# Ledger of designs, part 10: VH-VL binders against DENN domain-containing protein C297.05

Target 1, 138 residues: DENN domain-containing protein C297.05, of Schizosaccharomyces pombe (q9y7q7r449to586)
Amino acid sequence: VNEIPGWNDVDLYPLFRALSIPNILVLFEAALMEAKVIFLSENLGMLGYASQALLHLLYPLTWQGLYIPVLPRRLISCFEAPCSYIIGTLSYFFHMDDVPLDNIPLVVCDLDKNSVSTFGKIVRLSRSLRSKLQAHLK
Below, E stands for the ipSAE of ESMFold2; O stands for the ipSAE of OpenDDE; V2 stands for 0.75 times the mean of E and O plus 0.25 times the DockQ between their complexes.

## First folded at step 3 (VH-VL)

Design n2 (framework fv_daxdilimab; at its last look DockQ between E and O 0.06; V2 from the best seeds 0.00; counts 0 for: pae E 6.6 > 2, placed apart)
Fold by ESMFold2-Fast, scan of step 3:
Structure n2 (fold): chain C 138 residues (1-138), chain A 118 residues (1-118), chain B 110 residues (1-110)
Amino acid sequence: as target 1 above (138 residues)
Amino acid sequence: QVQLQQSGAEVKKPGASVKVSCKASGYTFTDYYISWVRQAPGQGLEWMGWINPYNGNTNYAQKLQGRVTMTIDTSTSTAYMELRSLRSDDTAVYYCARSKGYYPFDYWGRGTLVTVSS
Amino acid sequence: QSALTQPASVSGSPGQSITISCTGTSSDVGGYNYVSWYQQHPGKAPKLMIYEVSNRPSGVSNRFSGSKSGNTASLTISGLQAEDEADYYCSSYTSYSTLVFGGGTKVTVL
């Protein structure tokens, strides 16, 4: 069988080490519907690994929104962008009150706590698709 | 089991200040916002403001700006709401309520009656 | 003073459906899909019934449903029961990252 280019280039282990499968599915669903995703960690490397792993899980779909694996403090206004994004930032520089809510659903994922918070309605995959995806992620 | 335990009823004179407490238990205090909502006797709910216990940041209702201060003590998982320059129309039941972000309020305290009379 | 407008009272008989409206502006109800509804029995703290316009928390009966059209959000209670007799309040997120409540609606079960 032909190998898909790039499929084996990204290590998914850090994402699966940090997050439960149900939390990974929420992130995957958010990315599929082009929501806003914020990754939080005290570890810069974890922000890069987790965001790249999420993008890899979307293959062959290509992320169409903003992608900033590590957001510097001076660019905090990027959280106000009126478009879908995947943005990572250090936990201690992040304040939820700097993120105005809009009608694009927002998912905040704390990689150090295995926690996912949603604001707005995330369109869930069908039960059948979720079951198949869970089986393939084992 | 999530609980928000509020301080007891208070009676104050016009011009005084009142400080109501809200002690949280059963969850990680810094992971949830605390809002204060008041209700005058026989009247509706009025949002007063929120505080983020993680950083102490606040946002207050415009009508109360300059008279209200919200604070937290993370060592005791307690939120406080101080209202100054009390008027008779500040007589109300004061509720604290928790939310994952700015809203919605999934757990409420039982309320603290503050009576302002001469 | 409440920013959102609700009818003062709504009544119905057991088994009927009733609807409570909540009207705001483009800076709150009309601008955001972040409307919640609370039920309050006399002498009790409010209870969350609906959030984000139409979502129900776990433990809330599916007889309660929410919707929104333009600047008006609505709470519908189907199969009305005696225990539904209470005050109902809507609330909305605003463009200033603040919250506003409606004036409240007293539901009477006849």
Scores: ipSAE 0.500, ipTM 0.835, lowest interface PAE 2.4, mean pLDDT 89
Fold by OpenDDE, look of step 4:
Structure n2 (fold): chain C 138 residues (1-138), chain A 118 residues (1-118), chain B 110 residues (1-110)
Amino acid sequence: as target 1 above (138 residues)
Amino acid sequence: QVQLQQSGAEVKKPGASVKVSCKASGYTFTDYYISWVRQAPGQGLEWMGWINPYNGNTNYAQKLQGRVTMTIDTSTSTAYMELRSLRSDDTAVYYCARSKGYYPFDYWGRGTLVTVSS
Amino acid sequence: QSALTQPASVSGSPGQSITISCTGTSSDVGGYNYVSWYQQHPGKAPKLMIYEVSNRPSGVSNRFSGSKSGNTASLTISGLQAEDEADYYCSSYTSYSTLVFGGGTKVTVL
């Protein structure tokens, strides 16, 4: 029973309440392969919770890409970054037109709709590993 | 053609409640937010709140918190705005408006006059 | 006390260009690149004229243009016409996902 540093300081409940476990797994897989991840919500707090939760799920791996839990509109060009990133933004002004698709897979997660859209190929975990992880997350 | 058909004028006593409807047509109801904006006679526009018909999420202006409730009926593509504990200063034309996201408001209803008087 | 400040009135002669300013005065205005402008004639609902600072919806005259510098967005009406006489409101979202309007500007065509 190893404790994750700072784990107790992170409330994972909002994420697990907002998203189904299968969707969380997709996000996890996306993050593992250093894809682009965009979180959408009408609630700024939710963006913080979601992104932080995802980072913690990656433990002991540390996210090496761009990390912007709440992207202000003035920095919308960050979506054009040719690198892996985890970015949260209000669903209010988000348009896919703002996000160029490239060779890096993109996962867009609407936290308020419990929906995940994938653009490109996401490397999936094995069924056995998925099942194990799913069971663990339940 | 996009249309927002609002309910008719209302006359209410102080302390009463009013519920204004806004029936949307000409587009997919759940793809756009509905905001309510009111305008007192001779005054400016005041944003009251928005509702996302897709999930029912709402956000209200702080000054109206506790008195306003926005709802939707997806089966009829209708948005509702209820304002409770009416005061004389609630007398205004109430507009519903459509937006892709929280803004901008690209289509507006014709407005509903709500008069609050003793 | 509005988060967005507009001049109360602006006037011009036919054919002239006028500019309406919209200045953010609140720290919670989080979407200044998302300023919208609305035109409202008496007894009518507002009409979207400009969105996202400078974008013009279809059907809106190219005499209307928008710009922004610093914390001030501007609506410019060129070739002022009698029909442009109306109230104009700027609007933006806030960091709380709320919307705010300016106080409105009465445009008078002399």
Scores: ipSAE 0.015, ipTM 0.651, lowest interface PAE 6.1, mean pLDDT 90
Fold by ESMFold2, look of step 4:
Structure n2 (fold): chain C 138 residues (1-138), chain A 118 residues (1-118), chain B 110 residues (1-110)
Amino acid sequence: as target 1 above (138 residues)
Amino acid sequence: QVQLQQSGAEVKKPGASVKVSCKASGYTFTDYYISWVRQAPGQGLEWMGWINPYNGNTNYAQKLQGRVTMTIDTSTSTAYMELRSLRSDDTAVYYCARSKGYYPFDYWGRGTLVTVSS
Amino acid sequence: QSALTQPASVSGSPGQSITISCTGTSSDVGGYNYVSWYQQHPGKAPKLMIYEVSNRPSGVSNRFSGSKSGNTASLTISGLQAEDEADYYCSSYTSYSTLVFGGGTKVTVL
């Protein structure tokens, strides 16, 4: 489909294969409001694919926060950064106590379980816009 | 050796303001939030809010919105809490505590008694 | 007025076990694993005893343990000792992006 510039240049299939459309919309809304987004998986490739797909869903907007699609264990302290980010890591290494809860909303997405957990307030898109976008992504 | 050193006791009249200081040492000041908790005599703990020393972002308890201001001086590793329009029921011990956002409070200052009386 | 409900007092004899409850809602204790417990002796600042429901910080005796079921968290003190006599407070993160404390429980060692 050539309706949305830039989407034609990226494969979003891994994200849609792993997550329901409502969960993908939560991630999109979180990214638009510059939340903290954490991707978890046992599969390193999925971390990269999902992170890149989320970035491309933002087109034509560009992500200005921290972006580390595969975070090694030695750098787990990056979750303490007091700014927005998109960071992926292996589920085995991740513990919620590594992430401070503050006024920046946090979304934790387990790609292997189609699970999205939200901490803080995510501003939702209008009902009509969400319905249009949801229909378009199908 | 993490330490939070608070300013001394204060006596104020209703309608005045008070500013309590909390000087941090033994850790990188901007890596942790400073939270403020108060305790009226014979009463329980009441969360007042926190400040992020890295960026100055704050979150205040709804009960105190409009009366409280929390600030940071990174050059002295010191946090401040100012409470305005004091009432007699603001008499309390005011604690600062180190936290990772809302949770948990792993190190506490010794507290600052603020007495509000006419 | 606290959002989390604790008993006003709990008593026990030396060597016994006691349990302090902390009841909230699905918007706090039930919805998140961000419950902590603090011990406060008279005239002293609170001390962190338990975080994330059941974890002990280094230097806290293993006689202190935490758990939760549904909307109720619990602190258990086994092998009760005279120095355990203090006030105990639970706290929890809430879905309103706030922190809430319980009203406190006075533990008396008989």
Scores: ipSAE 0.058, ipTM 0.697, lowest interface PAE 6.6, mean pLDDT 87
ESMFold2 (binder alone), look of step 4: mean pLDDT 92; pTM 0.940

Design n3 (framework fv_socazolimab)
Fold by ESMFold2-Fast, scan of step 3:
Structure n3 (fold): chain C 138 residues (1-138), chain A 119 residues (1-119), chain B 109 residues (1-109)
Amino acid sequence: as target 1 above (138 residues)
Amino acid sequence: EVQLVESGAEVKKPGSSVKVSCKASGGTFSNYAISWVRQAPGQGLEWMGGIIPILGTANYAQKFQGRVTITADESTSTAYMELSSLRSEDTAVYYCARTRYSGYHFDYWGQGTTVTVSS
Amino acid sequence: QSALTQPASVSGSLGQSVTISCTGSSSDVGGYNYVSWYQQHPGKAPNLMIYDVSKRSGVSNRFSGSKSGNTASLTISGLQAEDEADYYCSSYTSRSTYVFGGGTKLTVL
């Protein structure tokens, strides 16, 4: 079984348009281990589409953490949540100083720059599984 | 037996570039991150950057951003560090060092490559 | 970088104990439990002694590590002549980078 269940049934294009496959694999690994994921973009629509695409990549697993596709500035304290999350925010509102680092690994993804920064340990998939996923994502 | 074997000593002129190699053996190359750490004569250790071979992603210390390029060739289990626009202050021993993905420490080190920058 | 602060030198007598400090900030030593210590003899590559603040890498139990706030410490008990070396601390940082201390020369008297 070389197919990833369910991912062909959803539009993953926005995520693949914005990010390289290696960067998508880091996000996927972070989500699988229930880390903290922050999406940054100047485009409100991109934040919603990319975060939804990440959730669909987890099928058949259901994301159990906090999910805020577009975080308004007034709620920046949500970055301090001591739990797993997927939070998107507009780039110009974001400062790393707003995000306390704790024992839950953090991944910050700038969708406009195709950049991923990791803080803490992300458990890697086996080389075999990563190779298979990379082949299916191409 | 895990071993990191670095390329031989280099003597370079100011303004040139140098490319040092680090060949890994005794483990699955793609399952580890490789970092480059330098040490000027009589000075301390300085982290330059690292690469995750299976993801093709590299990150760099701010001081070296724009001057250093770290790459890896998984087929030969070899990592590379290229430093451009060489200055006399770049005279140092350059080490490659391995980090397991389950750790934040350097468990195996190469023997070091001496790079001398002189006119 | 040498962003972490270590004393330039420490000394101790055979059989005694010595402690080397390593001070950073909340973005490195204080923010994570990912401090490691390395021993370097002249002309040699560094050797891992301690990782994750307090875990030994197969070295003698005379070596121990700890951390309080922004300061990590390496303690060497029962000093032996072969412990004479340079010691470096290192920490993971909030930028997904690594930073080393300036190094401490240990002299065994």
Scores: ipSAE 0.000, ipTM 0.486, lowest interface PAE 21.2, mean pLDDT 84

Design n4 (framework fv_socazolimab)
Fold by ESMFold2-Fast, scan of step 3:
Structure n4 (fold): chain C 138 residues (1-138), chain A 119 residues (1-119), chain B 109 residues (1-109)
Amino acid sequence: as target 1 above (138 residues)
Amino acid sequence: EVQLVESGAEVKKPGSSVKVSCKASGGTFSSYAISWVRQAPGQGLEWMGGIIPIFGRANYAQKFQGRVTITADESTSTAYMELSSLRSEDTAVYYCARGYYRGSSFDIWGQGTTVTVSS
Amino acid sequence: QSALTQPASVSGSLGQSVTISCTGSSSDVGAYNYVSWYQQHPGKAPNLMIYEVSKRSGVSNRFSGSKSGNTASLTISGLQAEDEADYYCSSYTSSYTLVFGGGTKLTVL
C-alpha cells in the first residue's frame, strides 16, 4: 500500500560486501553533486548490483545524468561525454587515457579491490550529515 | 617519450618457470595496459595477456590460462610475465607492449626477450 | 590456425600498390572498429602503422586502412624498398581479448 514500485527489488548487500562504508559515502557524495562515476569489476553482475544500489541510495532524488550499467568496449567514447554519468565497465580494458579530465569531478571505483580514486573536487557533506548517513547505512 | 626495456635472454629447462620484466620510463605507466606478446621462431605474433597497473588485475588469452601470471609494480614502473611448466614450444621472443588508442593497439614495444627452452 | 586470416605473402613492384587482407568474424573484425596493423622488420619489434581501422600512427600517407564486414585491409601505395617486411593485423574481440592475424610477408620487387 505504501510500497514504492521496485523498492523491494534493490538489494544493497552486494555493495556493502564489496565496499567499505567510507567508500560508499564518497560515491554517494559524488552522485549527489552530479559528478562522473565509473564502476570497474571483473564481474558483470557486480557492475549491475553496485550501480543499482547507488541509485537506490539517492532516493527520493532521481539521477539526472547518463546511466550505463555495463559499457561494451565498442562504446568506449561514452567516457568522453561532457556530462555527469554513472558507467560500469570490465576492469581489464579500462584506461584513464579514455577519460578526459574536465570541469566535472570523476570518481573511479574498483569494486573488486574496495578502492575509490577521485579526480577533481568532490564536495563533502557536513560532518553531521555524514554521521547521519553512516548511521542509516549500518 | 615513453620507452619499455625488457630483461635479458633466458635459457631454461623443460618444466621450469621463467619471469620476464618490462620497465617503463617516461610518461604514464599506471593507467595504460601493458600486454605480453610472444613470437616463436619463424612464426607470428600471439597475445598472451595484459594488465592495467593501477587496477592490479590481469586478463589472459585462453591458451595460457593457468600457466601465465602477469603482474605490475607501480612503484618501479615495472610489469612482469611469469610462464610456468615450460615446454620446447615456449621457445620464443617475448615482447611487452603498451596498450594505446583505448587499450586495443600497441604504440610502444619493448625490445623483446629471447627465452630458449632446452634440455 | 591464427584467429584472423591473412595471405602468407604478397608482392609488388617499386612505385606500385599492394593490399593485404585480414579476415575475421562477427565477434572481432565485424563487431568493432578496433583493427590495428603492425609492420615488423627482421629482428625488430613490431611498429604500429594503423589503429582503429583507418587512423595512421604518424606513418606516411602511403599507408591506408579500411574495413568491410568481417574483412579489414591495409593498402600501401608507392611501394618503396623499405616497405619490405612482415605485416600483422590485430583485433579486439567480444571476449575482451586481443587476437592477431597470421602475418603477411611483403616482398618489394
Scores: ipSAE 0.007, ipTM 0.583, lowest interface PAE 10.2, mean pLDDT 84

Design n5 (framework fv_imvotamab_arm2)
Fold by ESMFold2-Fast, scan of step 3:
Structure n5 (fold): chain C 138 residues (1-138), chain A 120 residues (1-120), chain B 112 residues (1-112)
Amino acid sequence: as target 1 above (138 residues)
Amino acid sequence: EVQLVQSGAEVKKPGESLKISCKGSGYSFTSYWIGWVRQMPGKGLEWMGIIYPGDSDTRYSPSFQGQVTISADKSITTAYLQWSSLKASDTAMYYCARRGYYGSGRFDYWGQGTLVTVSS
Amino acid sequence: DIVMTQTPLSSPVTLGQPASISCRSSQSLVYSDGNTYLSWLQQRPGQPPRLLIYKISNRFSGVPDRFSGSGAGTDFTLKISRVEAEDVGVYYCMQATHFPYTFGGGTKVEIK
């Protein structure tokens, strides 16, 4: 079977609109290896849509780490968590100094700028898997 | 690699103005606080203040509020410490230091120091 | 301002023997996030300060394991298990829990 179960049911439009395919692949690879992912946006809705789309891309795998679609400022210490996480926060209140850079691998994605910054090594998908994924994301 | 490089030694007279610098390299300059520390000859270390170059949020120790100005120019990754009118009591070694990531509370990299001598 | 008191003022030690430095704060250094932002710095003669330990007991990169930190609340200790010639210098504790950040008065480690 060519079809990945559940793939066609995910809402990928916000992610496709905000990010280039290469940047989406970096996020997918980071999530597969259980790295840390931070989403930044000035739009609360975008933080929810993008993080949910990333989780759906992992099917049939279930995310085992911490998931916070929008982080309240009072919980900023969550960025220091040693476990894998997917955390979104408003760009206005985010500073890179809030994140322990030795707590890698880490990916910071600014959804408003289509930018992805990686800290540490992200394990790349095989070329064949990347080609198949790119074909489905077109 | 992370480096903080400070400007060279200064010899000044009382009443003169002075601006010394601390240039960061090897890291995201706008993502880390920079602190300034004074060490008078034969004495210990004293915090003067800190600045976050990303938004220029600046905080001074009470003893130095109004005595110095701390600033930064992110286009050239440089922090500054400035006096409008020097006094003989300002004679000291001045260090800049980078505050590490949030939650560490550490000052992990230090400049080599700038010796300021104020005398007639 | 938080006052940091270090003892002793100087610590003559024989090569290969242990050395211990104490630091006491006038107020608790526990931050609202549960962390204690107490660091130890080393300053060798003619050199800038160098970070040794942060958050009470975490060694910074490149710092030998003969250096260890311990303590809680207001009382902290830096220990050097086996002093070497290169360890000569002045050691400072500092707190970054509350602004203004403050340093201890320093402890000079010397070889007997």
Scores: ipSAE 0.000, ipTM 0.529, lowest interface PAE 12.2, mean pLDDT 83

Design n6 (framework fv_imvotamab_arm2)
Fold by ESMFold2-Fast, scan of step 3:
Structure n6 (fold): chain C 138 residues (1-138), chain A 119 residues (1-119), chain B 112 residues (1-112)
Amino acid sequence: as target 1 above (138 residues)
Amino acid sequence: EVQLVQSGAEVKKPGESLKISCKGSGYRFTNYWIGWVRQMPGKGLEWMGIIYPGDSDTRYSPSFQGQVTISADKSITTAYLQWSSLKASDTAMYYCARHKYGSLYFDYWGQGTLVTVSS
Amino acid sequence: DIVMTQTPLSSPVTLGQPASISCRSSQSLVHSDGNTYLSWLQQRPGQPPRLLIYKVSNRFSGVPDRFSGSGAGTDFTLKISRVEAEDVGVYYCMQATQYPYTFGGGTKVEIK
């Protein structure tokens, strides 16, 4: 069932249902390089599932940046944080103009549309590492 | 609204230097690659290279490496294509285009700069 | 370098009839990330290139639904379901799977 050694009870199925494996790999690469990641969905539960799943894909590495699974409207300035982050927000509240693109790589993932948009340069894993990881995720 | 505006047409002699420009607006310039594409009269498209303005990381086509210099000035949101010494075979239309890194395609294109080198 | 070959070299079509353009690569265009980075561009006379299709089959914003892309591996097709007068021009395929990026030689679409 769990093809990644060392994992226990985290359910990745919602993430794999929402996103293609190539899109999951882009998110993983962004998190590894400490980029900024924004999750969009019309469903609050999906924002929680996806962000937790991404954090578990990093195991045994621990996320050192800001983590906000669901961003309240009053905290929109968090998109301007100078550090790396993983932030989820409801799609209907989000506009790209709210995000200052300050040369730290940014990935915007729409979980409802299986779409990943990258802004800036995301460093890709080597072909061999990507192939091995992709095989484990299949 | 995303726009790439290129400098005007140039008429030059062989051996002269030239620098043409591509100014981006309507988006965050430092977060997109800019590519340069050559089209010789009556011919197809040739990729010359790309630059990431945020850190000036530049990738050239082997056919153009050493022939041209690609650079960018992020303070004025402008990318450049430069020749130290033009030759008649450089006569062409030159396009700049915004490159989407994660999805690997050129989405918005400049209007083109016609360079004529006559001897 | 990956060589991109387009056929036909020119395609005279009657208004309202379909047109089909083929693009063949000398190597697979499947990237190590699983995506296929094949784009189609349109160049009308005297105009800059315009993106029509990216990643084989995704229509770019503002592109009419009469344009569609398909294919896999090394063989790709651009279809125009009902050619209109403004569709005259040269169409190019482009690969960005590996450096250097390369273009097909172009296919000229003309009205008969």
Scores: ipSAE 0.000, ipTM 0.555, lowest interface PAE 12.8, mean pLDDT 84

